# VHH binders against Asparagine synthetase domain-containing protein YML096W: the designs that were tried, part 17

Target 1, 314 residues: Asparagine synthetase domain-containing protein YML096W, of Saccharomyces cerevisiae (q04489r210to523)
Amino acid sequence: YEVTSEIDLNFTSLSEVSKNLYAVLRDSVKKRVESIHPRHIENSPIAVLFSGGIDCSVIVALICEVLQENDYKCGKPVIELLNVSFENPRTGLFPSDTPDRKLSINSAKTLQNLYPNVDIKLVEVDVPYDEYLKWKPFVINLMYPKQTEMDLSIAIAFFFASRGRGFLTSLNGERTPYQRHGIVLFSGLGADELYGGYHKFANKPPHELVEELTRQINNIYDRNLNRDDKVIAHNGVEVRYPFLDEYVIKLSTAEIPINFKVNKLILRKVASQYLKLDGISSEPKRAIQFGAKSAKMTKDGNKHGTDLLKENRN
Key: E = the ipSAE of ESMFold2; O = the ipSAE of OpenDDE; V2 = 0.75 times the mean of E and O plus 0.25 times the DockQ between their complexes.

## First folded at step 2 (VHH)

Design f03b (framework vhh_brivekimig_d4; at its last look DockQ between E and O 0.17; V2 from the best seeds 0.00; counts 0 for: pae E 15.4 > 2, unsure alone 61.1 < 65, grease 24.3 > 24.2, placed apart)
Fold by OpenDDE, look of step 2:
Structure f03b (fold): chain B 314 residues (1-314), chain A 126 residues (1-126)
Amino acid sequence: as target 1 above (314 residues)
Amino acid sequence: EVQLVESGGGVVQPGGSLRLSCAASGFTFSSYAMSWVRQAPGKGPEWVSSINTGGDSTLYADSVKGRFTISRDNSKNTLYLQMNSLRPEDTALYYCAKGLEDYYTWSGYDSPFDYSSQGTLVTVSS
């Protein structure tokens, strides 16, 4: 794929481009929802890897639209939002207290309010530090040949999220143990690569941004998908990537001006204009903080995401 | 647009004190952990301190433990760093950062460090 270097300085095409992107994303999600068989499995065949960010929120909204359109006869369709958070002994924070978890709660509420006819369940996957340590060696082996701290952080998050063992929180704040039922997981992977979601891209001139985004989207399979798929598949689930639909990628790379791909401007426009996700669309990208950064779970402040894992795996 | 504006830097003698402030805008301040990072002349960025969203949990680099105190006022969208018992080695440009030192996303590695920020200069000299 080749990312266009076209610049629309006056944003004259923003409305049209956002409309087209919405259409192709909707179709992408629709195809992936409608191909799920059987749908009656415990009335919860669909789960979403959910961070609370704009990417996964857009996916959830689109899934809800598709579910509402298909008028399922077996009661309210269920969608499970899988949010993982880690205990961090260095910070002393519990999984429930992390900024990521808080964001996910807020975004889930927004989505629940928008789609009352869909039973949206936020599954809070809390990972104790002991459990993290227990599974860490296994995940390291599973994600091979990836060997960075970043890879571990992402892989282990996907491992626990996709396992889907967590809690539901009631309106009164009571938490009950919950096991994921969804066997098809949706991921927002690809949105950052398509629409310039990484902070490191924000200060790049347009020509550099074009080069970087071109590199990102063309390497996404080798960089991310191989790792992610292996880890998620271990838990006996299938993962689907609406943003990596051929038509979505083609439109996004070739027909969206490069200046619309700064901080996911075009995606935010779609979210606000077509999905009523104004609150979420205005919030900048969140990353896994406090709880999920494996490199910072230890007292070793010198670890970086790009560092290779130590041989001792401890 | 995310904006972070640091202030409070200056020249101080060893053993002196300074209080830095960071005014944040363009995002929901109370939903993010915040950090201070500093860069000394000729050196790379160094993490100094972090604070959680509620302000009840704080972290410090070993080099500043017991001397520096990070705090926040979510009602004012402001981050603070009280620096006591300053040393010459504390001389640096101090930056406010959204989030922790570095963070991971579902898609990869990212850094909250905002290079567009001007920072505030702290000089400790006799």
Scores: ipSAE 0.009, ipTM 0.292, lowest interface PAE 8.8, mean pLDDT 84
Fold by ESMFold2, look of step 2:
Structure f03b (fold): chain B 314 residues (1-314), chain A 126 residues (1-126)
Amino acid sequence: as target 1 above (314 residues)
Amino acid sequence: EVQLVESGGGVVQPGGSLRLSCAASGFTFSSYAMSWVRQAPGKGPEWVSSINTGGDSTLYADSVKGRFTISRDNSKNTLYLQMNSLRPEDTALYYCAKGLEDYYTWSGYDSPFDYSSQGTLVTVSS
């Protein structure tokens, strides 16, 4: 694939491009929902790797729109949103205190209000530090030959998400143990590579952005999919990637002006204009550089830091 | 919408003390862990300290352990940093951040907080 270098300074095509992107994304999700084997449909087969961010929220909204087509009102379909939060031993944060968990709760409420005819369950997958240590060697073995500390962090997050043991939390804070039923997991992977979601892209001139996004989308299988698929499949689930649909990639690379691919502008426009996800699409972005010394030392691959942010959204 | 306003900086002699405050608005303060970060003149930012939502767990950079104490008052939406035994190398612009630095930079590369903040200058000089 080749990312276009076209720039639309006046945003003249923004509405038409966003309409076209919405259409191909909806078709991508529809194909991936409708191809679920009929034997599984009654058993709530759909889960989403959910960070509360825009990528996964768009996918959830599109799944809900597809599920409402031709429903005979025989019961509410179920979608499980799998949110993983880790205890951080350095900071002392427990999973329930993390900002990502709080974001996911708010995003899930927005989606639940928009789609009252779908039973959207936020499954809070809390990972204590001792559970992380217990499974770390096993995940390292699955990753071979990829052995970076960043690859390990990503694979462990996907492992616990796909295992799907967590809690449902009521409005009064009461938690009930819950095991996922979903066997088809939807992931927002690809959105950062297609629409410029990594923070390091915010100040790149257009020609560097074109080169980097082209590189990232063409190499996504080697960096992310092969590793992540193996870890997720271990837990008996299949992952589907609506942003990596052939027609979504073709439109996104060839027909979306490069200046719409800064901080996911085009995807945020689709979310606000077609899916009523305005609250999610307007996340604040004021860049103050903080020192995470170990993470900075591991960015020799030039992709690891931004890949990790993308996976937290999934 | 999120606003963090630091105060309490100033000029102090080596060995002196200062207490910094960070007034928070535009979000539910008690629901978020908080951090102090400092930036010395001509250098990159350095994480100083973090505190969980309830204030019962704290973490410190090695360079400040035993001298600095982070605290919070959730009823006043205020984060504090008590700085004792100040040294010339503590001279920096100090600002507070919503959330914990390591969590936001766990994904690595460019995970800054997006807040308007001016910070408060601490100068340790004879």
Scores: ipSAE 0.000, ipTM 0.127, lowest interface PAE 15.4, mean pLDDT 72
ESMFold2 (binder alone), look of step 2: mean pLDDT 77; pTM 0.785

Design f03s (framework vhh_surovatamig_d1; at its last look DockQ between E and O 0.08; V2 from the best seeds 0.00; counts 0 for: pae E 14.1 > 2, unsure alone 61.8 < 65, grease 25.2 > 24.2, placed apart)
Fold by ESMFold2, look of step 2:
Structure f03s (fold): chain B 314 residues (1-314), chain A 126 residues (1-126)
Amino acid sequence: as target 1 above (314 residues)
Amino acid sequence: EVQLVESGGGLVQPGGSLRLSCAASGFTFSSYAMSWVRQAPGKGLEWVATINTGGDSTDYVDSVKGRFTISRDNAKKSLYLQMNSLRAEDTAVYYCAKGLEDYYTWSGYDSPFDYRGQGTLVTVSS
C-alpha cells in the first residue's frame, strides 16, 4: 500500500470522505460479524478489546448496528467489552481505580445508552502483579521469536484478555466473577497506522507523514499480528480486525487526504457524525510501545521498551 | 480539551544549561504520567524522560542520564526538564507529552503518549 500525499487544506472533502469511510468500515464489521454462525452468536457472544477509546468504541457501535439488523433470536444480543488493567506494584493503585478503567466505564455507559437493545457487558479483567509474574514466562515462550519488553507488555495484555476472565460491576459497585465462553474477539488494530493516531506527527511535513504511515501499515502483519496471533490462538479465540480489511485499507491509504490523518481527525469525524460518539474520550488506547510502562510493571524499573528480556545489571 | 504549552527553549553553547517548562490544562494533571519527547532536525520522535504521577519515579533515555532531570509540580499543573551539560546532539524541538498512568492498559495499537503543543526549540551550537 502507498499512502496518498494529497492535501485538502480547506477540508472541502471532509464530509464525503467521512461518509465513504463509514460505509467501508460498516461493511468490514458486517462481514466479520456475519461470518459467525447465527447459533453461535446467541450462545457465544462477540467480544471487543476495549480501552474506552475511540477506535474500539467505533467498532462496538458498528457491531451493535449490525446485530440490530439481524433477528438472530427473540431477546437481546450480547457483546462483551474486555478491559484489561494491571496492578502497578510501584504506585499501589488498584486496577479498578485507574483513569483508564474509569474512562472505559464511562465509554461503555455511553454505548449502553445508545444501544439499549444490545446487552453490552463491560468485563473488567484485573491482573494482580503476582498473576502477571506467574504467566510471564509462559507468554515469553509463546511469543518467540519476539523478545523485547515492548513485545512482552503487549502480548501479555492480549493473553489475559483472550482468557475472558473478569468481573461485571453493577451500578452500585458490586462485582461478580464473569467467564466469557465466546470465541470471537474484535480488535481496533490498524487505526493508528491508517489515521495518524500518534500525536508526534502533528508538526511533520506532509511527505514525512506519508512515508511513516506507509511504512507502518505495510509492516503491521510482521510486527504486530504474528506476535499477537500466537498468544491469542493459545486460548482458542479468533480475532477479527475490521480496520485491516482490504477495502478499508485501500480507501484509507489512497483516498483520504493526508491532513485528515492527524490525531485521527477522519475517524473522529465518522464517530461523531454517524455513530453519535462525540462524547467518547479523545484519549488513545494505550500500549507500551514507546516509553517506560513495561519497566514500571517490573521491579527492575530501568528497562526500556526495546530492552531484551533479561535482568538489569545490579 | 487537553492543552500542553512548552517554553524555555533557546540557543545555548555546548556545556550550557536550559530549563524547559510545560503548562498543562484540560485534564487531571496529577492522574497521569508525563514525558518529554524530542525531535531533532530530519529525525523521528525520540523519548527523553518519563515521571510517574507522584513524581517519585523517573526514567531517562541513556544518552541523557546524569545530565537531564525531569520533575513536576502537581499543584501548579506543570512539568519541567532541567537540561545540563548540553551537547550538539541535544538540538531538537522538545515536546511535553501526557501519558497514561503507571498502570499498563490494553492496546498495542495506540500511541502510549499524547502530545499537542507546538514544542520548544533547543539549539546547542558552538
Scores: ipSAE 0.000, ipTM 0.165, lowest interface PAE 14.1, mean pLDDT 74
Fold by OpenDDE, look of step 2:
Structure f03s (fold): chain B 314 residues (1-314), chain A 126 residues (1-126)
Amino acid sequence: as target 1 above (314 residues)
Amino acid sequence: EVQLVESGGGLVQPGGSLRLSCAASGFTFSSYAMSWVRQAPGKGLEWVATINTGGDSTDYVDSVKGRFTISRDNAKKSLYLQMNSLRAEDTAVYYCAKGLEDYYTWSGYDSPFDYRGQGTLVTVSS
């Protein structure tokens, strides 16, 4: 794929481009939802790896639209939002107190309000530090040949999220243990690579951004999918990637001006204009998503994400 | 042990300029984003500016945009803040703050840092 170097200085094409992106994303999600058979009445087949960010929120909204359109006569459809949070002994923060968890709660509420006919469940996957340490060696083996601290932070987040063991919190604040039922997991992977979502890409000149995004999307299978798929598949679930649909990628790389791919501007436009996700769309990207905090759970303040994993760490 | 030592603060007239410096030690300086934060008298801590590991990406709070410039020298393990066109509202203790890896940092008001220095006082007064 080749990312276009086109710049629309006056944003004259923003409305049209956002419309087209919405259409291809909707179709991508629709195909992936409708191919799920059978839809068991008693068990929700659909879960979403959910950080509370714009990418996964857009996916959830689109899934809800598809579910409402298909008039499922078997009761209120259920979607499980899988949010993982780690205890951090260095900072003293509990899983429930992390910024990621708070964001996920707010975004889930927004989605629940928008789609009252869908039973949206926020599954709070809390990972104690001792459990993190227990599973860490296993995850390291699963993600091989990836061997960086960043890889571990991401992989272990996906491992626990996809396992789906967590809690539901009622309106009165009561927490009850909950195990994921969904066997098809949706991921927002690809959104950052397509629409310039990574903070490290910020303030790059357009030509550098084009080069970087081109590299990201063309290497996503090796950099991300191989690692993520192995880890998630261990838990006996299938993962689907709507942003990595062929038509989504083609449109996004070739037809969206590069200046619309700064901080996911184009995706935020889609979210606000077509999905009524104004609150979520205006939220700045938090670089600390999923496993970002997990990388700093150790007392080793000198750890770098690109560092190779050392034996006998922790 | 992580150490951050700020210098360069002082008294300056409105419209004047100052350059703050921060000497870092005890960690791999080039591997972390760095920030300046400030605390005015009677106010809370405020984020001012962040610079990525390579120095090619910077971000600022709106009130200092066009006036302040953050920079770094990885070889010298030093962080700088050039402050021009200073205003009374810029009066504060300025702290050098150690960020996280670029991948995990957000260049905003909630940009995370895990260490900060003792601070240097900047007073802008006629």
Scores: ipSAE 0.006, ipTM 0.270, lowest interface PAE 10.7, mean pLDDT 85
ESMFold2 (binder alone), look of step 2: mean pLDDT 77; pTM 0.787

## First folded at step 4 (VHH; framework vhh_6fv0_2)

Design f03a (from f03 with D56G S57R; at its last look DockQ between E and O 0.01; V2 from the best seeds 0.00; counts 0 for: pae O 12.9 > 2, placed apart)
Fold by ESMFold2, look of step 4:
Structure f03a (fold): chain B 314 residues (1-314), chain A 126 residues (1-126)
Amino acid sequence: as target 1 above (314 residues)
Amino acid sequence: QVQLQESGGGLVQPGGSLRLSCAASGFTFSSYAMYWVRQAPEKGLEWVSTINTGGGRTYYKDSVKGRFTVSRDNAKNTLYLQMNSLKPEDAAQYYCAKGLEDYYTWSGYDSPFDYRGQGTQVTVSS
């Protein structure tokens, strides 16, 4: 793939480009929902790795649109939004106090209000420090040969999200234990690489951004998917990546001017214009924060995500 | 004060060539990426080409790739655009433009450049 260096100085194509992206994203999600065996859709929820950010919220909205177009025999379809938050005894942050959890709660409410005919469950996957320590060596072994602190932080967050053991919280604050039932897990992976979502890219000149995004999307399978697939598959789920659809990538790399790929501008435009996600599309730029928060759970506290991990084989 | 002066435009037949120049003063030329943009009648500004500070990386609008070559001479504070195989659709007022001082503060909602010259006219006859 080659990311275009085209710049649209007057934003004259923004409306047309966003319409085309919406159409291709919708088709990508539709194919990935409708290819699920009907027996699973009728009797099982669809799961989504959910940070409350724009990437996953767009996916949830598109899934809801596809589900509403179908005539299901089992009544109200269910979507499980899997949100992970870690206890960190060093920083004093508890799951309810993390910015990711707070964003996820607000985004889930927005989606629930938009799609009342879909049962959207926010599954709060709280990971106590003891559980993190228990499974850390196991996840390190699964993600071999990847072995940086960043790799561990991402992989362990995906492991607990896909395990799906958490709580549902009612409107009055009452919590009940809940176990994921969805076998198909949707992920927003790819959006950062396609639309310039990483914080370190937010202030790059346009044509340096072209080079970086081209490199990122061409390497995504070797760097991210092979690690994440191994970890998620251990928990018995199949992962689907709507942003990595061939037609989504082709349109996104070749037909979207580079100045629409800063802070996910084009994706935020799609969310606002076509999906009524204005509150989410107006949020400050976010990358998934799993790595940074999980990396700070160590008592050392000084390690960064690129440092090599000490092997901690149980 | 930033000053940009374009020259080298003119009338050419289809398939002809022109070399545009842009003399720069009032800033440290070698510290900034430079741009060529153009404007046809009744149209907005259109990005054509970009060159990085050292001249080792160049970028082109798809419709001009292989026909246009951007270059710079940092010792002479001059930006160039070699335009070959000109087509009627290339007819426009051509401007050189100075990039922003701090690349890492560009937000994507603003133009990637802050100054342009008066332009030079390129006309392609039939």
Scores: ipSAE 0.005, ipTM 0.501, lowest interface PAE 10.8, mean pLDDT 77
Fold by OpenDDE, look of step 4:
Structure f03a (fold): chain B 314 residues (1-314), chain A 126 residues (1-126)
Amino acid sequence: as target 1 above (314 residues)
Amino acid sequence: QVQLQESGGGLVQPGGSLRLSCAASGFTFSSYAMYWVRQAPEKGLEWVSTINTGGGRTYYKDSVKGRFTVSRDNAKNTLYLQMNSLKPEDAAQYYCAKGLEDYYTWSGYDSPFDYRGQGTQVTVSS
């Protein structure tokens, strides 16, 4: 794929481009929802890896739209939002206190309000530090040959999120244990790579941004999917990636001006204009590894994401 | 049948040392990560340490780091836990546990291990 270097300085094409992107994203999600078999409401087959950010929120909204178009005779369709949060002994923060958890709660509420005919469940996957340590070596093995601290941070988050063991919180604040039922998981992977969601890109000149985004999308199979798929598959679930649809990628790379790919501007436009996600669209995205950050969870938190995992040979 | 038999527990004074052993049989020992877990009275099962298949990677609970050392001898199908500088809070029944396969083994809702031994008692008292 080649990312266009086209610049629309006056944003004259923003409306049209956002419309086109909405269309291809909707179709991408529709295709991936409708291909689920069996597709019965009672099976509750759909879950979303959910950070509360704009990318996964857009996916949830689109899924809801698709579900609403389908005349389900057997009650409200269910969507499980899988949000993982880690205890951090270094900071003393509990899973419920993390910014990403708070974001996920707010975003879930927004989505619940927008789509009252869909039973949207926020599954709060709380990971105690001991549990993290317990599964850490296993996840390290799963994600091989990836072996950086950053890889671990991301992989471990996906591992626990996709496992789907967590809590539901009622309106009165009561928490009940809950196990994910969804076996088809949706991921927002690709949004950051397509639309410049990484903070490190925010200050890059257009030509550099083009190069970086081109590299990101063309290497996504190795950099991300190779790691993520193995880790998530361990939990006996399938992951679907709407942003990695061929038509989405083609349109996004070739037809969206590069200046619309700063901080996911174009995606935010789609969210606000077509999905009524104004509240969510204004929030900055946090990386999925933010809740994990394994390199910073230890007391000796001097590790870097690019560091290789230490092998303690006895 | 998978069998795990722990040994080496006993009574020690604070600051003392013990070496636990776990004899494994009924599975290809070298193909699985191994775990040490412990349970104190009126407490839940607590993770202590993990060692990968080849022994090149070891992991520890923070409270035991620097004091405990996990090792394995794949030729002897034996897992070890060297415990130094023992503290009263280390007193527990210690179990060795068999890990799951390293790749594409569904663990579901369960622990990362599928078998646990009968345990060996460690008591730390002055």
Scores: ipSAE 0.000, ipTM 0.250, lowest interface PAE 12.9, mean pLDDT 85
ESMFold2 (binder alone), look of step 4: mean pLDDT 80; pTM 0.817

Design f03c (from f03 with D56G S57K D110T; at its last look DockQ between E and O 0.01; V2 from the best seeds 0.00; counts 0 for: pae O 10.7 > 2, framework grips, placed apart)
Fold by OpenDDE, look of step 4:
Formats: C-alpha cells, sequence, structure tokens
Structure f03c (fold): chain B 314 residues (1-314), chain A 126 residues (1-126)
C-alpha cells in the first residue's frame, strides 16, 4: 500500500472523504457481523476488545447499527465490551482507577445511551498483580519471536481481555462476576496506523508522516497481527479487524489527504458526523493505554518499552 | 510550581518508630497517587509504598509490609508514612513523590512519578 502525499490545505474535501470512509467502514463491519455463524442458532454475543477510545467505539457503534437493521427474532442483541485493567503496585493504581478503565466506562455509557435497543455490557477484566506474574512467562512464550517490553505489555493485555473473565457493574455499583460468551471478537487494530493515531506522529512534517504511515500499514501483519492473533487465539476465540478490510485500507491510504491523518482527524469526523460520538471524538488522543501499563509493573522501574525482555535464567 | 517537603526523619533504635510527613503544594493533591521511595547509601532508589488518590488503596514493598503504613489527608495536602519496628536495613533517605497525570501510560516513563521532595533522613542505629 502507498499512502498518498496529497494535502488538502483548505479541508474542502473533508466532508466527502469522511462520507466515503464511513461507507466503507460500515460495509466492513456489516460483512463481518453477518458472516458470524450460526448466529441464528446460538445467538452468541459479539465481543469487542474495548479501550474506550475512538477506534473501538466507532466499531461498537457500527456493530450496533448493523444489529438494529437486522431483525433478530431472539431478543435484544448483546455486545460484550472487554476492557482490561491491571493492578499496578508501583503506581498504586487499581484496575478501577486506571485512565483506560475510566475512559471505557464513559464511552460505554455513551454507547449505551445511543443504542438502547442493544444490550451493551462492559466487562471489566481486572488483573491482579499476582495473576499478571503468573501468566507473564506463558505470554512471553506465546508472543515469540517478539521480545520487547512493549510487546509484552500489549500481548498480555490482549491475553487477559480475550480470556474475558471479569465483572459487570450494575447501576447501583454492584459487581457480579462475568465470563465472556462471545467467541468472535472485534478489534480496532489498524486505525492508528491508517489515520496517524500515534502521538509521535503529531509533529511530523507531511512527507515524514507519509513515509511512516506507509511503513506502519505495510508492516502491521508482522508487528501487530502475528503477536496479537497468537495470544488471543489461545483463548479459543476469533478476532476480526474491520479497519484492515481491503477496501478500507485502499481508500484510507490512497484517497484520504495526509493532513486528515493527523491525530485521527478523519476518523473523528466520521464518528461525530455519522455516529453521534461527539463526546468520544473530542477526547484527546490518550496514548495507547493498552498494554503499556503492564511493562512497568515490574520492580525495575527503568524499563523502556523498547527494551528486550530479560531471559529469566532459571 | 510543584513542591514536596518531607519531614519526620531522625535517629531511632532498632524496633523503634517514626512518622514521616510530606507537605504538598503547587498541584491538586487529591488528584494524584502519591509515593514513598527511599535511597540507602550506595544503593539505588527503591520503591517503598504507594497510595491512591482517595487513600482507600495502598501498596507496600514486601520487606515493609506489616510494619509501614501509608496514609494521606487530602484536606491538608499531606502524605504520611508510619514506620514501626524499624530495622537497620530501613535506614535511608526517604522521599515523597507525586504520581503522573492520568493520561500517562506505563510505557513512556522510567518512573511512576514526575516530582519528588528533597527527602528526610532516617537512621536506625543501636
Amino acid sequence: as target 1 above (314 residues)
Amino acid sequence: QVQLQESGGGLVQPGGSLRLSCAASGFTFSSYAMYWVRQAPEKGLEWVSTINTGGGKTYYKDSVKGRFTVSRDNAKNTLYLQMNSLKPEDAAQYYCAKGLEDYYTWSGYTSPFDYRGQGTQVTVSS
């Protein structure tokens, strides 16, 4: 794929481009929802790896739209939002106190309000520190040949999220244990790579951004999918990636001006214009919180995400 | 400007007790997790304890569990560390530290805090 270097300085094409992107994203989600079988027999809920960010929120909204169009005879359709949060003894943050969890709660509420005919469940996957330590070696093995602290942080988040063991919180604040039922999971992977979601890109000149985004989307299979898919597959679930649809990628890389791919501007436009996600779309890009918090859980506070994992010489 | 000022350190016999205080200013104290860290001579900075924003959750280094208690008074912008049953190995310069803003992820920082005080010296000697 080649990312276009076209710049629309006056944003004259923003409305049209956002419309086109919405259309291809909608279709991407639609075909991935409708291909779930046997949906008519088991009415299994759809699950979403959910951080509360704009990427996964857009996916959830689109899923809801598709579900509303399909007259499912078997009651209110269910969507499970899988949000993982880790206990961090070093930072003193409990899973409920993490920015990601707070964001997820707010975003889930927004979505619930927008789509009252869909049973949207926020599954709070809380990971105690001892459990993190217990599974850490196993996840390290699963994500091989990736061996960085950043990789571990991301991988282990996906491991626990996809396992889907967590809690539901009622309106009165009561928590009940909950196990994910959905076996088909949706991921927002690709949105950052397509639309410049990484903070490090925000200050890059257009030509550098083009090069970087071209690299990101073309390497996504190696950098992300191989790692993530192995870890998630261990839990006996399938992951679907709407942003990695061929038509979505082609349109996004070739037809969207590069200046619309700063801080996911174009995706935010889609979210606000077509999905009424204004509250979520205006939230500043919080650093990919997925997995990054796990890397610094270890006693050695000086680890960088790019650091190689120390072989436990036992 | 963020300011943290530790106090309460001193000389104590093994088995004795001290209570450290940290006065905070220049930021919304109740919005941040707070830390105690210490540095012994010829040793690196080590984590001792963490307390969340509301004070309801606390964490401790294994070696100080059961002996140290962290608390905070958000109305007074003050962090505390009650140290009981002190051991020679607890001797160090003790620092209070301010947690990072909520938008910070684990991956980007070498430290869970962005500010620390000047410290207060704790000496444990027979």
Scores: ipSAE 0.000, ipTM 0.274, lowest interface PAE 10.7, mean pLDDT 85
Fold by ESMFold2, look of step 4:
Structure f03c (fold): chain B 314 residues (1-314), chain A 126 residues (1-126)
Amino acid sequence: as target 1 above (314 residues)
Amino acid sequence: QVQLQESGGGLVQPGGSLRLSCAASGFTFSSYAMYWVRQAPEKGLEWVSTINTGGGKTYYKDSVKGRFTVSRDNAKNTLYLQMNSLKPEDAAQYYCAKGLEDYYTWSGYTSPFDYRGQGTQVTVSS
């Protein structure tokens, strides 16, 4: 795979590119839902690794669209959104108070409102610090030879999510213990590598981003899937990766201009335009410390594209 | 103050060649990626080519790939665009542009570069 170097300065292709991406993503999710034996869909839920972010929310929405094409004889289809949150003993944050949990609750509510004919369950997988310490050595052993602290953080989150022991929270705030029942687990892996979602990509010029995204997508199976496969297989689930579909990758690398892959711009566009995920798809407000660099860039008086506009003939 | 002066444009027949130059001053030229962009009448600004700080990596719009060559001479603070096999579609005002100092807040919605010159006209006549 090679990521295109094209820059579309006027966004003239944005509508067509977003339409085409929506179509191949829908087909990728459809293929991966329809390959589940029909008896399993009616007997057990589909599970999703859910952070409340745009990647997994797009997948959930597309699964819901596919499920609503099917005729089910008894009740609503069920989707289990598996959200992991860790106790932070140093700050006093409980799992229910973390920013990730708050985001996931808001995103799950949005999806539940959009798809009332699907029973979307937010499974809150709370991990006390003592439980984290108990399983940490075991997860380290499973992820051999990966040994970085970043790899460990990711693998532990996958371990507890795929184990699926958590709580459902009612409208009244009451929590009941809940065990994941779904054996097919959908993951948003690949979206960051295809659409520029990793935080470290935000400070790169466009053609350095081309080089980095090309490297990331070509190496994703060695770096991410080897680690995650060992951890997730221990919990008896089968994981599916819609963003890693052959046609999704080919379109995403070859046909999407690089400026649409800054902070997942193109995926946010698909989410808002085709999936009604406006509240989830909006570009997040940057921290004030990041804004100070933007102000310094403008203090030169002529460093931004405003001079280009003044020199153009209208 | 950043100053960019393009030159080398002119009238050429289809299939002909031109070499554009861009003299840079007011900044450390070798520290920035440089861009060629163009604008035809009644059209928006179009990206053409990029070259990294050292000149070892070059990137081209698909429609000019194999016909155009970007280069730079960091000792002379000069950027070049060799244009071969020119087509009527290449006729435009051509500008050179300096890459941004910092991309922390760049969203992709604005230009990834600064632009200071009035450009040089390339005309391809039948």
Scores: ipSAE 0.628, ipTM 0.886, lowest interface PAE 1.4, mean pLDDT 81
ESMFold2 (binder alone), look of step 4: mean pLDDT 81; pTM 0.826

